# Designs tried in a protein design chat: VH-VL binders against NAD kinase (nadK). Part 3

Target 1, 268 residues: NAD kinase (nadK), of Syntrophomonas wolfei subsp. wolfei (q0aze0)
Amino acid sequence: MKIILVNNRFKENTEKKAQEIAGQLSALNVEVIIDNGLDEPYAGTVDFIMVLGGDGTMLRAARRYGQRAIPVLGVNMGTVGFLSNIEINELAEYLPLILREEYSLEARMMLEVAVFQQQSLLTRVFCLNELLLRSNSPRMLSFALEISGQKLEPYRGDGLIVSTTTGSTAYSLSAGGPIADPQLDAFIVTPVASHIINKRPLVVSPEREISLHLLEEREAIIGIDGQIKMDFGAENRVLIKRAPHPLLMVNLKAKPFFTSIDRSLQRQ

## First folded at step 2 (VH-VL)

Design m2 (from r1 with heavy chain D99E P100G Y101F Y102L D103E S104W G106P L108G F109M Y111V)
Fold by OpenDDE, look of step 5:
Structure m2 (fold): chain C 268 residues (1-268), chain A 122 residues (1-122), chain B 113 residues (1-113)
Amino acid sequence: as target 1 above (268 residues)
Amino acid sequence: QVQLVQSGAEVKKPGASVKVSCKGSGYTFTGYYMYWVRQAPGQGLEWIGVINPNSGGTTYNQKFKDRATMTVDKSISTAYMELSRLRSDDTAVYYCAREGFLEWSPYGMDVWGQGTLVTVSS
Amino acid sequence: DIVMTQSPDSLAVSLGERATINCKSSQSVLYSSNNKNYLTWYQQKPGQPPKLLIYWASTRESGVPDRFSGSGSGTDFTLTISSLQAEDVAVYHCQQYYSTPYTFGQGTKLEIK
């Protein structure tokens, strides 16, 4: 068995724990690759991904490895979030199940985000939470939203979020989006400080494609999961689709999502 | 004591390649990332890349990604940096440096090799 | 890339006087999760490799004299030598290791006036 441990090298506790766990796994004849964000994603085949830390680390892991259809376990290390399944102190208890592959999987829809310069593809990224289009100035943006070829009325505001249901409890929520069942596949399109009062979020079928572009020559940025940022201008287009593969999140321990929402959100 | 010892000075022609070695001692070689940094005469420091001696994972400065290759031989606790297609502006002292850790948190390059002068001249 | 800019490029300070070197990053090197600045200062004497002086913007490396201090946060940092000594003649470099590529300032040459 080969496992990737994903942590954040800037978080001391996760780095130390990763080393400790790696040692333990090695003693069990498990090959371990540690990904603390320094190196490029491991290109080899692996059987399991263990994410040590909070939601941010999970998001990075999802972007780096989510398309590979590898089971991903979130192990919380004292942070508040929605993406961890077990606590670090529970790992020892569940480790035998992991090694025996006795766990269930929960498929979480990811976004495929493609950014174009006119007709040329600049980058393609898979992400678990959301794409954000935001003004890079105090001025509002005017941008076009197209859903499956249907052109909506132009949006005016600070920006727009296209989120998965997983991401519904992230930035989208802060912008007034709905909380969605993470077991549901859907796009959530949430305006950010829209000029139109009470502009409502859209819940969009995962079968549709979402396209965004600016209607004026302005400087904007796109953000992915709050961790990737790139410039976005009038010559750029962004196309959002459902990723071809979902993130396979390991479910070792049942989590009461709906009953814990208030608690989790109050801590953020 | 913790020490990094680098290979000797090199003189190369333009277009050639150079491979600099860096041997670590006094510590667990695979437990610390190894950086490569160069310094042209009278100039500042320039980061080339970093390698994880344990996994072999690397991150390069894009400036050097197509020309620099970092490797390690764990059996002899030695890191290597090869730079190909050398040109005159590659003339510099090349350093290896260990990333220091405090309680598993990196804080800087705490141990440096003595440097290897690479001179590229026609 | 994060651009590191030091100021001045060179300075001469009298023995016993305060030396101040500034370093500015083009973007913040403060990690919000642990509230640490991933900024280091190195001292490089002629013919020698750099030596780590300050890490996390303000923490002295072991063995570094108390007269050396680092301050600042976010994008603006300062290395201060409270009372310049003869052995402090060197080039000083700031460096960020917040994100790759890791980058250095252009260096500041400190001489005795």
Scores: ipSAE 0.000, ipTM 0.464, lowest interface PAE 13.2, mean pLDDT 91

## First folded at step 4 (VH-VL)

Design aa20 (from r3 with heavy chain D99E R100G Y101F Y102L G103D S104Y G105S S106P P108G F109M Y111V)
Fold by ESMFold2, look of step 5:
Structure aa20 (fold): chain C 268 residues (1-268), chain A 122 residues (1-122), chain B 113 residues (1-113)
Amino acid sequence: as target 1 above (268 residues)
Amino acid sequence: QVQLVQSGAEVKKPGASVKVSCKGSGYTFTSYAMYWVRQAPGQGLEWIGVISAYSGDTTYNQKFKDRATMTVDKSISTAYMELSRLRSDDTAVYYCAREGFLDYSPYGMDVWGQGTLVTVSS
Amino acid sequence: DIVMTQSPDSLAVSLGERATINCKSSQSVLYSSNNKNYLTWYQQKPGQPPKLLIYWASTRESGVPDRFSGSGSGTDFTLTISSLQAEDVAVYHCQQYYSSPWTFGQGTKLEIK
């Protein structure tokens, strides 16, 4: 059995804990690969991914490994967010279940985001929460949104969020989008400070293809899960689709979404 | 192990069409885009277009738009390029090439087919 | 369209000597957001399809000998063969894939003197 331990190299408590856990697993004849974010993602086959940290570390793990259909467990080491399942001090208790594969999986839709320069693909990135298009200057943006070839009336404002249902409790929520059940597959399209009154948030079928481009040259940015930033100009277009594979999140401990939602939001 | 095998040479008259096939093996066909490039005798390389093997979405070089049609058949891991209204200056070797992709970005054409000579003569 | 200009059109270099091929683009092929140059070098031997040598301006493809190296950024790029061998006789092409249409340099024919 081979496991990837994902941590954040800038957080000493996660680095030390990753080494301790690797030692415990090695004593059980489990091969461990540590991914602290410094090196390229591990390319070999693995059976399980354990994320030590908060939602930010999980977002990076999802981006690196989410398309490989490998179970991913969030292990909290501080402030509980939406993406952890167990606490670090519970890991020893649950480890036998992990090794015997006695857990359930919850599929979480991901976005496939492709940025083009005049129809030439420059980058394709997967994300768990959202894409943000925003102005990078005091001026508002004028931009076009297409949904499966259907052109909506032009947008004017600070930007737009395209999120998954998992991302509905992230930046989309603060921009006025709905809280969505993460078990649903959908796009949530949320305007940011729209100048156009009829531009309401949209909930869109995951089978749709969403396209964005600027209608005039402005300084704009594409943000991915709040962690990747890309300059975006008038000759660029971004295409957003449901990713081929969902993130497979491990459930070992009951974490009722609806009964805990206010408490989870208070920790943001 | 990864390879692209193209259909054989063709001789065509001006005004006709040609359809070149390109079968991929040794990799997951639907995970990579396919490019088409040609090379006239004694000349350089010229990009014709690209097709996603998954979605069938295409981008064409404007020079070939409305004469070239790229398609894929995912069930047999095969891409096609059809060029219509052939002219004598379309005489060239036509290549398919697979998209190289790493670190969230394309890096060029990492695997090429053997080429298909298309000769247009009266 | 981004015009790619190679120099020289041809060159002859003695066995074991350094060969240098230049490629200049009419505009930058650097995507600043990921700091990658969308510039690739191909080797094409007579009667064969092109073979990828160097991508992102300076990264060698797997299996390419160490004597091949690429350098440059933005608009000016160089392919260097540090110690020319007999099997390096070929036409070398640079290509940008930053912006559609993808364009190639005219090619540089390399011969052993």
Scores: ipSAE 0.399, ipTM 0.757, lowest interface PAE 3.5, mean pLDDT 89
Fold by OpenDDE, look of step 5:
Structure aa20 (fold): chain C 268 residues (1-268), chain A 122 residues (1-122), chain B 113 residues (1-113)
Amino acid sequence: as target 1 above (268 residues)
Amino acid sequence: QVQLVQSGAEVKKPGASVKVSCKGSGYTFTSYAMYWVRQAPGQGLEWIGVISAYSGDTTYNQKFKDRATMTVDKSISTAYMELSRLRSDDTAVYYCAREGFLDYSPYGMDVWGQGTLVTVSS
Amino acid sequence: DIVMTQSPDSLAVSLGERATINCKSSQSVLYSSNNKNYLTWYQQKPGQPPKLLIYWASTRESGVPDRFSGSGSGTDFTLTISSLQAEDVAVYHCQQYYSSPWTFGQGTKLEIK
């Protein structure tokens, strides 16, 4: 068995724990790769991914490895979030199950975000939470939203969020989006400080495609999961689709999403 | 090994159509976009268009938008490029080429077919 | 459209000597977000399809000898062969893939002097 431990090099506690766990796993004849974000994603085949930390680390892991159809376990290390399944102090208890592959998987839809320059693909990113289009100035953006070729009325505001259901409890929520069942596949399109009062979020079928482009010669920013920033101008278009593969999140411990929403949100 | 194999040479009359095939092997066909490029004798390369082998989405060079049609048959890992209303200046070697990816971003055409000579003459 | 212009159109270089090919784009092909130049070099030997040599202006494709190098940024790019080998006789093409339509230089024919 080969396992990737994903942690954050800037969080000393996760680094130490990763090394500790790596040692333990090695003693059990498990090959371990540590990914603390310093290097490129490991290109070899692996059987399991263990994410040590919070939601941010999970998001990075999802972007780096999510399309490889590898089980991903979130191990919380004292942070507040929605994406961890067990606590670090529980790992020893569940480790035998992990090694025996006795766990269930929950498929979480991811986004495929493609940025174009005059019809030429510049970059493609897969992400678990959301894409954010925002103004790079105090001025409002004017941008076009298309859903499966259907052109909506121009949006005017600070920006727009296109989120997965997983991401519904992230930035989309702060922007007034609905909380969505993580077991549901859908896009959530949430306006950010829309000029139109009471502009409502949209829940969109995962089978559709969402396209955004600016309607004026201005500079904007594309944000991915709050961690990646891309310049976005009038000559750019962003296309959002359902990623071809979901993130396979390991479910070792039942985590009642709806009963824990209030608790989790109050801590954020 | 990753390979693109194209159909054989074609000789056509002006006004006719030609359809060139490109079969991919040694890789997951639907994971890569296919580009079409041509080269007239003694000339440089000219981009015709690109097609997603997965979605079938296409982008054409405006020069060929009205005459070129790209398609894919995923079941046999084959891409097609049809060019209609042929004229003498369409005489060229036509290439299919796979879009190379690095970290899910394109970086160029990393695998090429052997080329298909299309000759248009009266 | 972005126009790609290579120079020279042809050159002859002695074996073991340095070969330099230039490519200019009419517009910048640098993407500010990732600081990458969407510029590619291809090698095309007689009777063969093009072969990818350099991408993102300066990164060698796997299997490409170290004697090949790419440099430049924005609008000015250079392909350098540090020590020309007999097998390097070919036409070299630069290409931008920053914006549609993708465009190529006119090609540079490299021969042995």
Scores: ipSAE 0.464, ipTM 0.794, lowest interface PAE 1.3, mean pLDDT 93

Design t18 (from d36 with heavy chain Y104T)
Fold by OpenDDE, look of step 8:
Structure t18 (fold): chain C 268 residues (1-268), chain A 122 residues (1-122), chain B 112 residues (1-112)
Amino acid sequence: as target 1 above (268 residues)
Amino acid sequence: QVQLVQSGAEVKKPGSSVKVSCKASGGTFSSYAIHWVRQAPGQGLEWMGVIIPILGTADYNQRFKGRVTITADESTSTAYMELSSLRSEDTAVYYCARGHTYKTSSGYFDYWGQGTLVTVSS
Amino acid sequence: DIVMTQTPLSLSVTPGQPASISCRSSQSLLHSSGFNYLHWYLQKPGQSPQLLIYLGSNRASGVPDRFSGSGSGTDFTLKISRVEAEDVGVYYCMQALQTPLTFGQGTKLEIK
């Protein structure tokens, strides 16, 4: 068995824990690769991915490895989030199940985001939470939203979020989007407005395609999962689809999503 | 709060056998190895053997020449250590300890039982 | 069998002063993973042993930061930066590289 441990190099505790776990796994004849985000994603074949940390680390892991259809386990290290399944102190307890592959998987839809310059593809990324289009200035943007060839009325505002159901509890929620069941596949299109909320959030079928472009010569930013940023101008287009592969999240421990939502909302 | 609770003190005759129990609580019994370590009065620690309940496999210190048998009952989360052909030199406090790894080696013992005194005397 | 040798076998320390215990193995305890399969235990008077340091340099849960483990290969050291009264007991190193697992002789720490 070969396992990737994904941690955050900026959090020393996660790095140390990754090394400890790597040693323990090696003692069990498990090959371990540690990915702290410093290097390129490991290109070799692996059987399992453990994410050590919080939701941010999971998002990075998903972007790096999600397209490879590898089981991904979120191991929380003292953070509050929605993407971890077990706590770090529970890892030893569940390790036998992991090694024996006695766990269930939950498929989470991911986004395929393609950014173009005219007809040329600039970049393609997969992400678990959302794409954000936002103004790079205090001024509002004017941009066009098209869904499966249907052109909506122009959007005016600070920006727009296209989120998965998994991402519904992330930035989309802060922007006034609905909370979605993670077991549901759908796009959530949430406007980000500074003054007037003139558009309602949309829940869109995962079978549809979403395209965005600016209607004026202004500078904007594309954000992916709050971690990747790229410039976006009038010459650019973004196309959003359902990723061809979902993220396979390991379910070792049942977690009541809706109860967690109530708890989280009380903390905000 | 993992706890290992061992059976009470034993007094045995030479040539007889003793079976000490170790009941685990507060964690998943089958996920860990159970080691047995003894300590003669005023002496150091001696590893006797280990069992991995989930695998049903045990390993022993060969110094005991087959006198040690370690078993586990997953249904009751209890490990057992039986020592046969008892000798006066077997007088010791016997400890069970939870191993934090799957294997007989590489592991460290993060929790220990309270110990069981076994006295062998004629 | 791997032979573990501790030095000293006993030491008396004034509270607040540092202490150091050495553990040597008859063969390298460095595993291919890069970790040393060497652990430290403390047995306080009248109590069961308790885990202090695992894999050479990692403090167990609840262990104060005044305790530290170092070393690699065949030479290991347990250090206490400031000895306290509660640190009294017998310290054991243990190798877990191969069976049978073996302990050092123990080092008895007393307070002056």
Scores: ipSAE 0.000, ipTM 0.494, lowest interface PAE 11.7, mean pLDDT 91
Fold by ESMFold2, look of step 5:
Structure t18 (fold): chain C 268 residues (1-268), chain A 122 residues (1-122), chain B 112 residues (1-112)
Amino acid sequence: as target 1 above (268 residues)
Amino acid sequence: QVQLVQSGAEVKKPGSSVKVSCKASGGTFSSYAIHWVRQAPGQGLEWMGVIIPILGTADYNQRFKGRVTITADESTSTAYMELSSLRSEDTAVYYCARGHTYKTSSGYFDYWGQGTLVTVSS
Amino acid sequence: DIVMTQTPLSLSVTPGQPASISCRSSQSLLHSSGFNYLHWYLQKPGQSPQLLIYLGSNRASGVPDRFSGSGSGTDFTLKISRVEAEDVGVYYCMQALQTPLTFGQGTKLEIK
């Protein structure tokens, strides 16, 4: 069996624990690849991904590995967020089940984000929570939103969030979007500080294509999961679709979403 | 408690097709592979194929490729096996079974349906 | 295709006595994970098959400890230390290393 351990190099307890776990797994004849964020994603075949850390570390793992149909387990090492399944002190209890592949999976929709310059593809990236379009100056943006070729009235404001249901509890929530059940597939389109009173958050079918472009020359940024930034200008557009594959999240321990919302939000 | 409930027995003419359903309850549907296994009267078990609902993909025993189609409907937690161009040799009990993983191989079948008798005769 | 061969094909046992069933595969079932992808099922008269042993030697939930599995690679054995009346039926081994998944011919266990 081959496992990727994903950790955050800048959290010392996480790095030490990753090495400890890798040693324990190696003693059980499990091949371990450590991904601390510094190297390119491991390209070879693996059976399982273990994420040691919080929601931010899971977001990076999802961007790197989410399209490979590999089970991903979130292991919390501190403050419980929305994406961990078990606590680090429970890992030894669940390890036999992991090695025997005795667990269930939950699919989480991801976004495929394609950024163009004129008609040329500039970059393609996947994300688990959201794409943010925002102003990079004190001035508001004027931008166009198209949903499956249907042009909506122009937006004016600080920006726009296009979120998955998983991302509904992240930036989208702070911008006034609804909390969504992560078992649903949908886009949640949430304006950021809109100057147009008739712009409410939209819940959109995952089969739609969402397109954004600026209507005036302004300095803007595309943000991905709050962790990747790209310059965005009048020459650009972005196309957002449901990613070809969901993130396959491992369920070893029941984690009731609705009864845990208050605790999880207080820890963000 | 996980339960697999199959559709009832069918009598079919040679050359026709049959579609057997397998409804899962008492657990998650999409994260487990659903296999189909048949057993001719007085004979052993023969694996026909598998679907992985969470990925939407299927794999088939090549002996049946072209005649068997396996699908899943996540909204109803139901898998289907359709066998076309029926022959008298296709008379068998058809079982669905849940693999313990989402994979097409490496899995063991921890839950089985009750079986569906398909009789092919004129 | 991996061929699975069971011996014996039929077995008549006095209650309380042991029984042993052999299963041989045409190629090794030992995966790089260190597990043997070999499983055992019991089909009682008029019933669907039920899982007995998985990954060569692990008892499924609710299976009495008088059942045990052993072996590795190409040669596997199911043992019943003391046969009881409810053990009658047909025993199948199955390989799950690769598709198509394949079963042995079955071993019919009867009480004499």
Scores: ipSAE 0.037, ipTM 0.629, lowest interface PAE 7.2, mean pLDDT 89

Design v22 (from v1 with light chain I94K)
Fold by ESMFold2, look of step 5:
Structure v22 (fold): chain C 268 residues (1-268), chain A 124 residues (1-124), chain B 107 residues (1-107)
Amino acid sequence: as target 1 above (268 residues)
Amino acid sequence: EVQLVESGGGLVKPGGSLRLSCAASGFTFSNAWMSWVRQAPGKGLEWVGRIKSKIDGGTTDYAAPVQGRFTISRDDSKNTLYLQMNSLKTEDTAVYYCTTHPRYSGSFLAFDIWGQGTLVTVSS
Amino acid sequence: DVQMTQSPSSLSASVGDRVTITCRASQSISRYLSWYQQRPGKAPNLLIYAASNLQSGVPSRFSGSGSGTDFTLTISTLQPEDFATYYCQQSYSKPWTFGQGTKVEIK
């Protein structure tokens, strides 16, 4: 069995713990690859991904590995968020189930984001929470939103969020979007500081294709999961689709979404 | 409507063979892990064996009393689970249920969907 | 193998009674315990998973608790349709094993 351990190299306790766990797994004849964020993602065949850290480390793991249909377990080492399943001190209790692959999974929709300059593809990235289009100057953006080729009336404001349901409790919520059940597949499109009162958040089918481009030359940014930033200008456009594969999150311990929502939001 | 329907039960002599079928509908059969569970008359429930989905390796596991005598298989194109029972013993007399524990659910691999069962009687 | 022992093996109760059934595992099974209801002549039906979570469609009068080795199913206000046999089952370690059952009968 081969496992990737994902940690954050800037947190000494997670690096030490990753080495400790790797040693324990190696003693059980499990091959371990450590991904601390420095190297390129491991490209070989892997059976399981264990994320040591909080929601931010999980978001990085999802971007790196989420399209590979590999089970991903969030192991919390700090403040409990929305994406961890077990605490680090519980790992020994659940390790036998992990090694026997006797666990349940929850599929979480991801976004596929393609950014173009004129006609050329610049980059394709995947994200778990959201894409943000945002002004990078004191001036508001004027931009076009198309949904499956259907042009909406132009937007004017600070920007726009295109979120998954998992991302509905992140920036989308702060911008006025709804909380969505993460088991649903949908896009949530939330304006940021819109000066057009008829621009309400939209919930749209995951089968749609979403396109954004600026209508006037302005300095803007595309943000991905609050962790990746790209410059965006009048020569750019972005296409957003449901990613080919959902993130497969391992469920070893019950984490009821609705009965815990207020507590989880207070911790963010 | 989610449903499992067993068939193929009947009377058979010790040492004989019988094949049970379980027809599934209303859910994605190809993603499900499937089990057989049996209940002897007047007795409790006993797990017989499991087959994983093909995406999870398609492997089978069996309870000790049936190991080597029973074979579980699946045909995802027909949404059908099978139990081949060979070298039957009187102790195998039971109602046989097929059941699911879908890996892609929040039920933590509990047996969430059950058929109504089919009776197998093994007697001289 | 993990042995599952239910108590009591049977009980008599009236409609409206509070009913409590216990289940003990021979080793820790964490919260990997489920409860099933089997009415006479019918297949089992999942009530509770992960020790305390109600399956969809199960009335709120059913509740489960426990972790480790000791677990409880409670029916807060027994209804006529609740006269049945109840089974606990662990899903922590193969083979998955059931308790012997608790038959709930009308007084």
Scores: ipSAE 0.277, ipTM 0.713, lowest interface PAE 5.1, mean pLDDT 89
Fold by OpenDDE, look of step 5:
Parts: structure tokens; C-alpha cells; sequence
Structure v22 (fold): chain C 268 residues (1-268), chain A 124 residues (1-124), chain B 107 residues (1-107)
């Protein structure tokens, strides 16, 4: 068995724990790769990914490895979030199940985000939470939203979020989007400070495609999961689809989403 | 209401074959790990085998006494679990239960739902 | 294989009694231990999972304790419907194995 431990190099406690866990796993004849974000994603075949930290670390892990259909376990290390399944002090208890592959998986839809310059692809990214388009100035944006070829009325505002259901409790929520069942596959399209007060979020079928472009010569940015940023201008287009593969999140213990919403959201 | 209903039990001669079915209702069957557990008359419980959900790989495991003779399968479109029993032996005589341990229960692989059982008698 | 040994094999008790059943594993199984109740002519019902977690719908008079190799099922106040056979089961490693059972009879 080969396991990737994903942690944050800027969090010393996660580094130390990763080394400790790596030692323990090695003693059990498990091959371990530590990914603290310093290097490129490990290119070799692995059987399991263990994420040590909070939601941010999980998002990074998802972007780096999510397309590879590898089980991903979130191990919380004292942070508040939605993406961890067990606590670090529970790991020893569940380790036998992990090593014997006696765990359930929960498929979480991811976004495929493609950014174009004219007709040329600039970058393609898979992400777990959301794509954000926002103004890079105090001025509002005017941009076009198209869903499966259907052109909506132009949007004016600070920006727009296209989120997964997993991402519904992230930035989309702060922008007034609905909380979605993470077991549901859907896009959530949430306007950010629209000039139209009653501009409502859209819940969109995962079978549809979403495209965005600016309608005027202004500077904007796109953000992905709050961790990737790139400039976005009038000559750029963004196409958002359901990723071809979901993130396979390991479910070792029951985590009731709806009964824990209040607790989790109050702490964020 | 969550329910499991076994069927297909009966009398069979040694060396014969029998196929048991377990009809599931009241829950998302496709997500459930399913097991067969048997109980010889007047005896204790014995795990027979397990099949995972499709999303979790759909793999099967068997107890040594039935390995190579019994096959567990499932048809998620019919919410049905199967136990194909070949080369039956007298010691296979038992009530056969289908059981679940749901994906999200956190039950440490406990069997939380049981059917009423179906009797299989292997006799000359 | 992990062997599960229950004690006693049978016991007689009266309504209102405190009943204790023990289960011993041949090797450490952490807390991967469940308890089941089987009434005559019925299918087993899950009482306790993960050594000490009460299954939903099970009366609070049932409790489980232990870790490693030694486990205990306790019925604080025996009720008429509790006369049954009880089984422990380990899910630590395959094959999953049951104890031989403990029959709780009316005194």
C-alpha cells in the first residue's frame, strides 16, 4: 500500500504530525509520500490520500489529486470545517479499516474550469468548491452568463460564483447562496453584490455547461477555491463543467451534515 | 420502513445447488454493504460473506468454509442481494440471513439490519 | 482467525436483575466489537456497536464496555423481553466472527 500524506508546510504542527504518521505507516510496511505543497504533485500511483489539516488543505489536495480517483480522507487537526471526516486523535482507531480498505466512499462533484484567451486554452483546473469571477477595481463588472447555450441577461455587480454543492457552505454561502446537500450534484450560481437587489442564485443541473465573459474592457480576476488567482479580461472566456471524476472522500464515521451546520457555520 | 426479505430456501441434496435472494426496501440499497450470516439449527451465528457497494468497489469476501462454493452478488436495479450456493454440504444446513452495515452509520461494520431468514436444509 | 469466547454460555436471572455477559477476543480487536440480541425464532438485533455505542432504538438499560480483548454487555435491569440469546461479534479482521452466544433464561 502507498499513501500520500497531504499537509501544509506553513503549519508546523501538521509537518510534525505528517512525519510521525509516516513513521508509523512505514513501520507497517506502508510506503508514504509526504506532500506539503512545496513540490509538484506526486506523479506515481497511490492507493490512499490522507489530508492532515483543515478545509484549505483538502481543497489543495482535491485540485492536485482529485482527478485520479483516489480515496481521500480528511483528518482534522483542530480546525473548523466541513471536509474532514475524523479527528487526528481518532486516526489510530480507524487505521485498521484504512489499511484493510474497509471504508466507504462519498463521491463529491468537482468543477472543471477552463480559461481561454480567444480560442486558446490558457489553463484547465479541477476544483472542489468554486470558481469566482470578481472585479479587480472598485467598479462593477458587466459580464455575460450562458448556461448550455442559453444567454441570460447581462450581470452587473462585483462578481459571480459558480460553486459545487460541496462549496455551498464556502464563499457562495457568504454571498447569499443556498446551503446544498453535499450528496446532491449541482452547480450553484451565486451573484456577488449584484446591482439587481433581487438577483437570485441559480441551482443548475450538473449536465449543463456554464460560460462567462466580460462585456466591457475591464480588469477582473478569477479565483479558484480561494487559493488560485489569475487575471481575467475582455479577451478571456471561462467554461465550467462538471469534472469527469468526482472526489472520492473517505467516510469512516458518520458525519451528519445538516445537524452540524449550525455548529460549523457559527465558528466560521 | 427498512426491510430485508430473504427467499429461496428449501431442501436440497448434498452436492446440489441453491440460490437465495434478499429483497431490500426502505433505504438506498446501492449504497449498502451487504452480508450473509447463517445459523445452523440450535447453533450460533456464522458470517458467510460480504459484498461492498459498487462505489466502494463491489468486492466480495467469504468465510473459509464456503470459499469457492458460494458466490455473493447484487442487482442494484432490483434492490436484491443473492447468494449462489454450489456443492452444498450437510453442514451448510442453516437459516440464512441477509444483513446490512450502512455506509454512513459509523457502526464499525456492525450488522444493523437483518432479514427474517430463509431455511436451507441439505440432506440425503 | 479471531476467536470470540463468551461467558457464561447460559445464565438464569429474574426480572429486575442486573445481568453481565463477557466476551473475550483471542487477540486485540480494539473496539471493533458488536453485541446482538436474538429472541427465540427471530433474527438477531444489533444492540451495541463499537464496543460501547448504543444502537438507535435500543433501551438505555443496555450498555457495552471494553477495549482490546475483554468486553462486557450489561443489562442494568432485566425486563421480560430481554430473555434471549446474546452474541458478540468482532469486525476487526476478516473473517468476522461471533461468540458462541449467551442464553439468558428465566430463573
Amino acid sequence: as target 1 above (268 residues)
Amino acid sequence: EVQLVESGGGLVKPGGSLRLSCAASGFTFSNAWMSWVRQAPGKGLEWVGRIKSKIDGGTTDYAAPVQGRFTISRDDSKNTLYLQMNSLKTEDTAVYYCTTHPRYSGSFLAFDIWGQGTLVTVSS
Amino acid sequence: DVQMTQSPSSLSASVGDRVTITCRASQSISRYLSWYQQRPGKAPNLLIYAASNLQSGVPSRFSGSGSGTDFTLTISTLQPEDFATYYCQQSYSKPWTFGQGTKVEIK
Scores: ipSAE 0.768, ipTM 0.892, lowest interface PAE 0.7, mean pLDDT 93

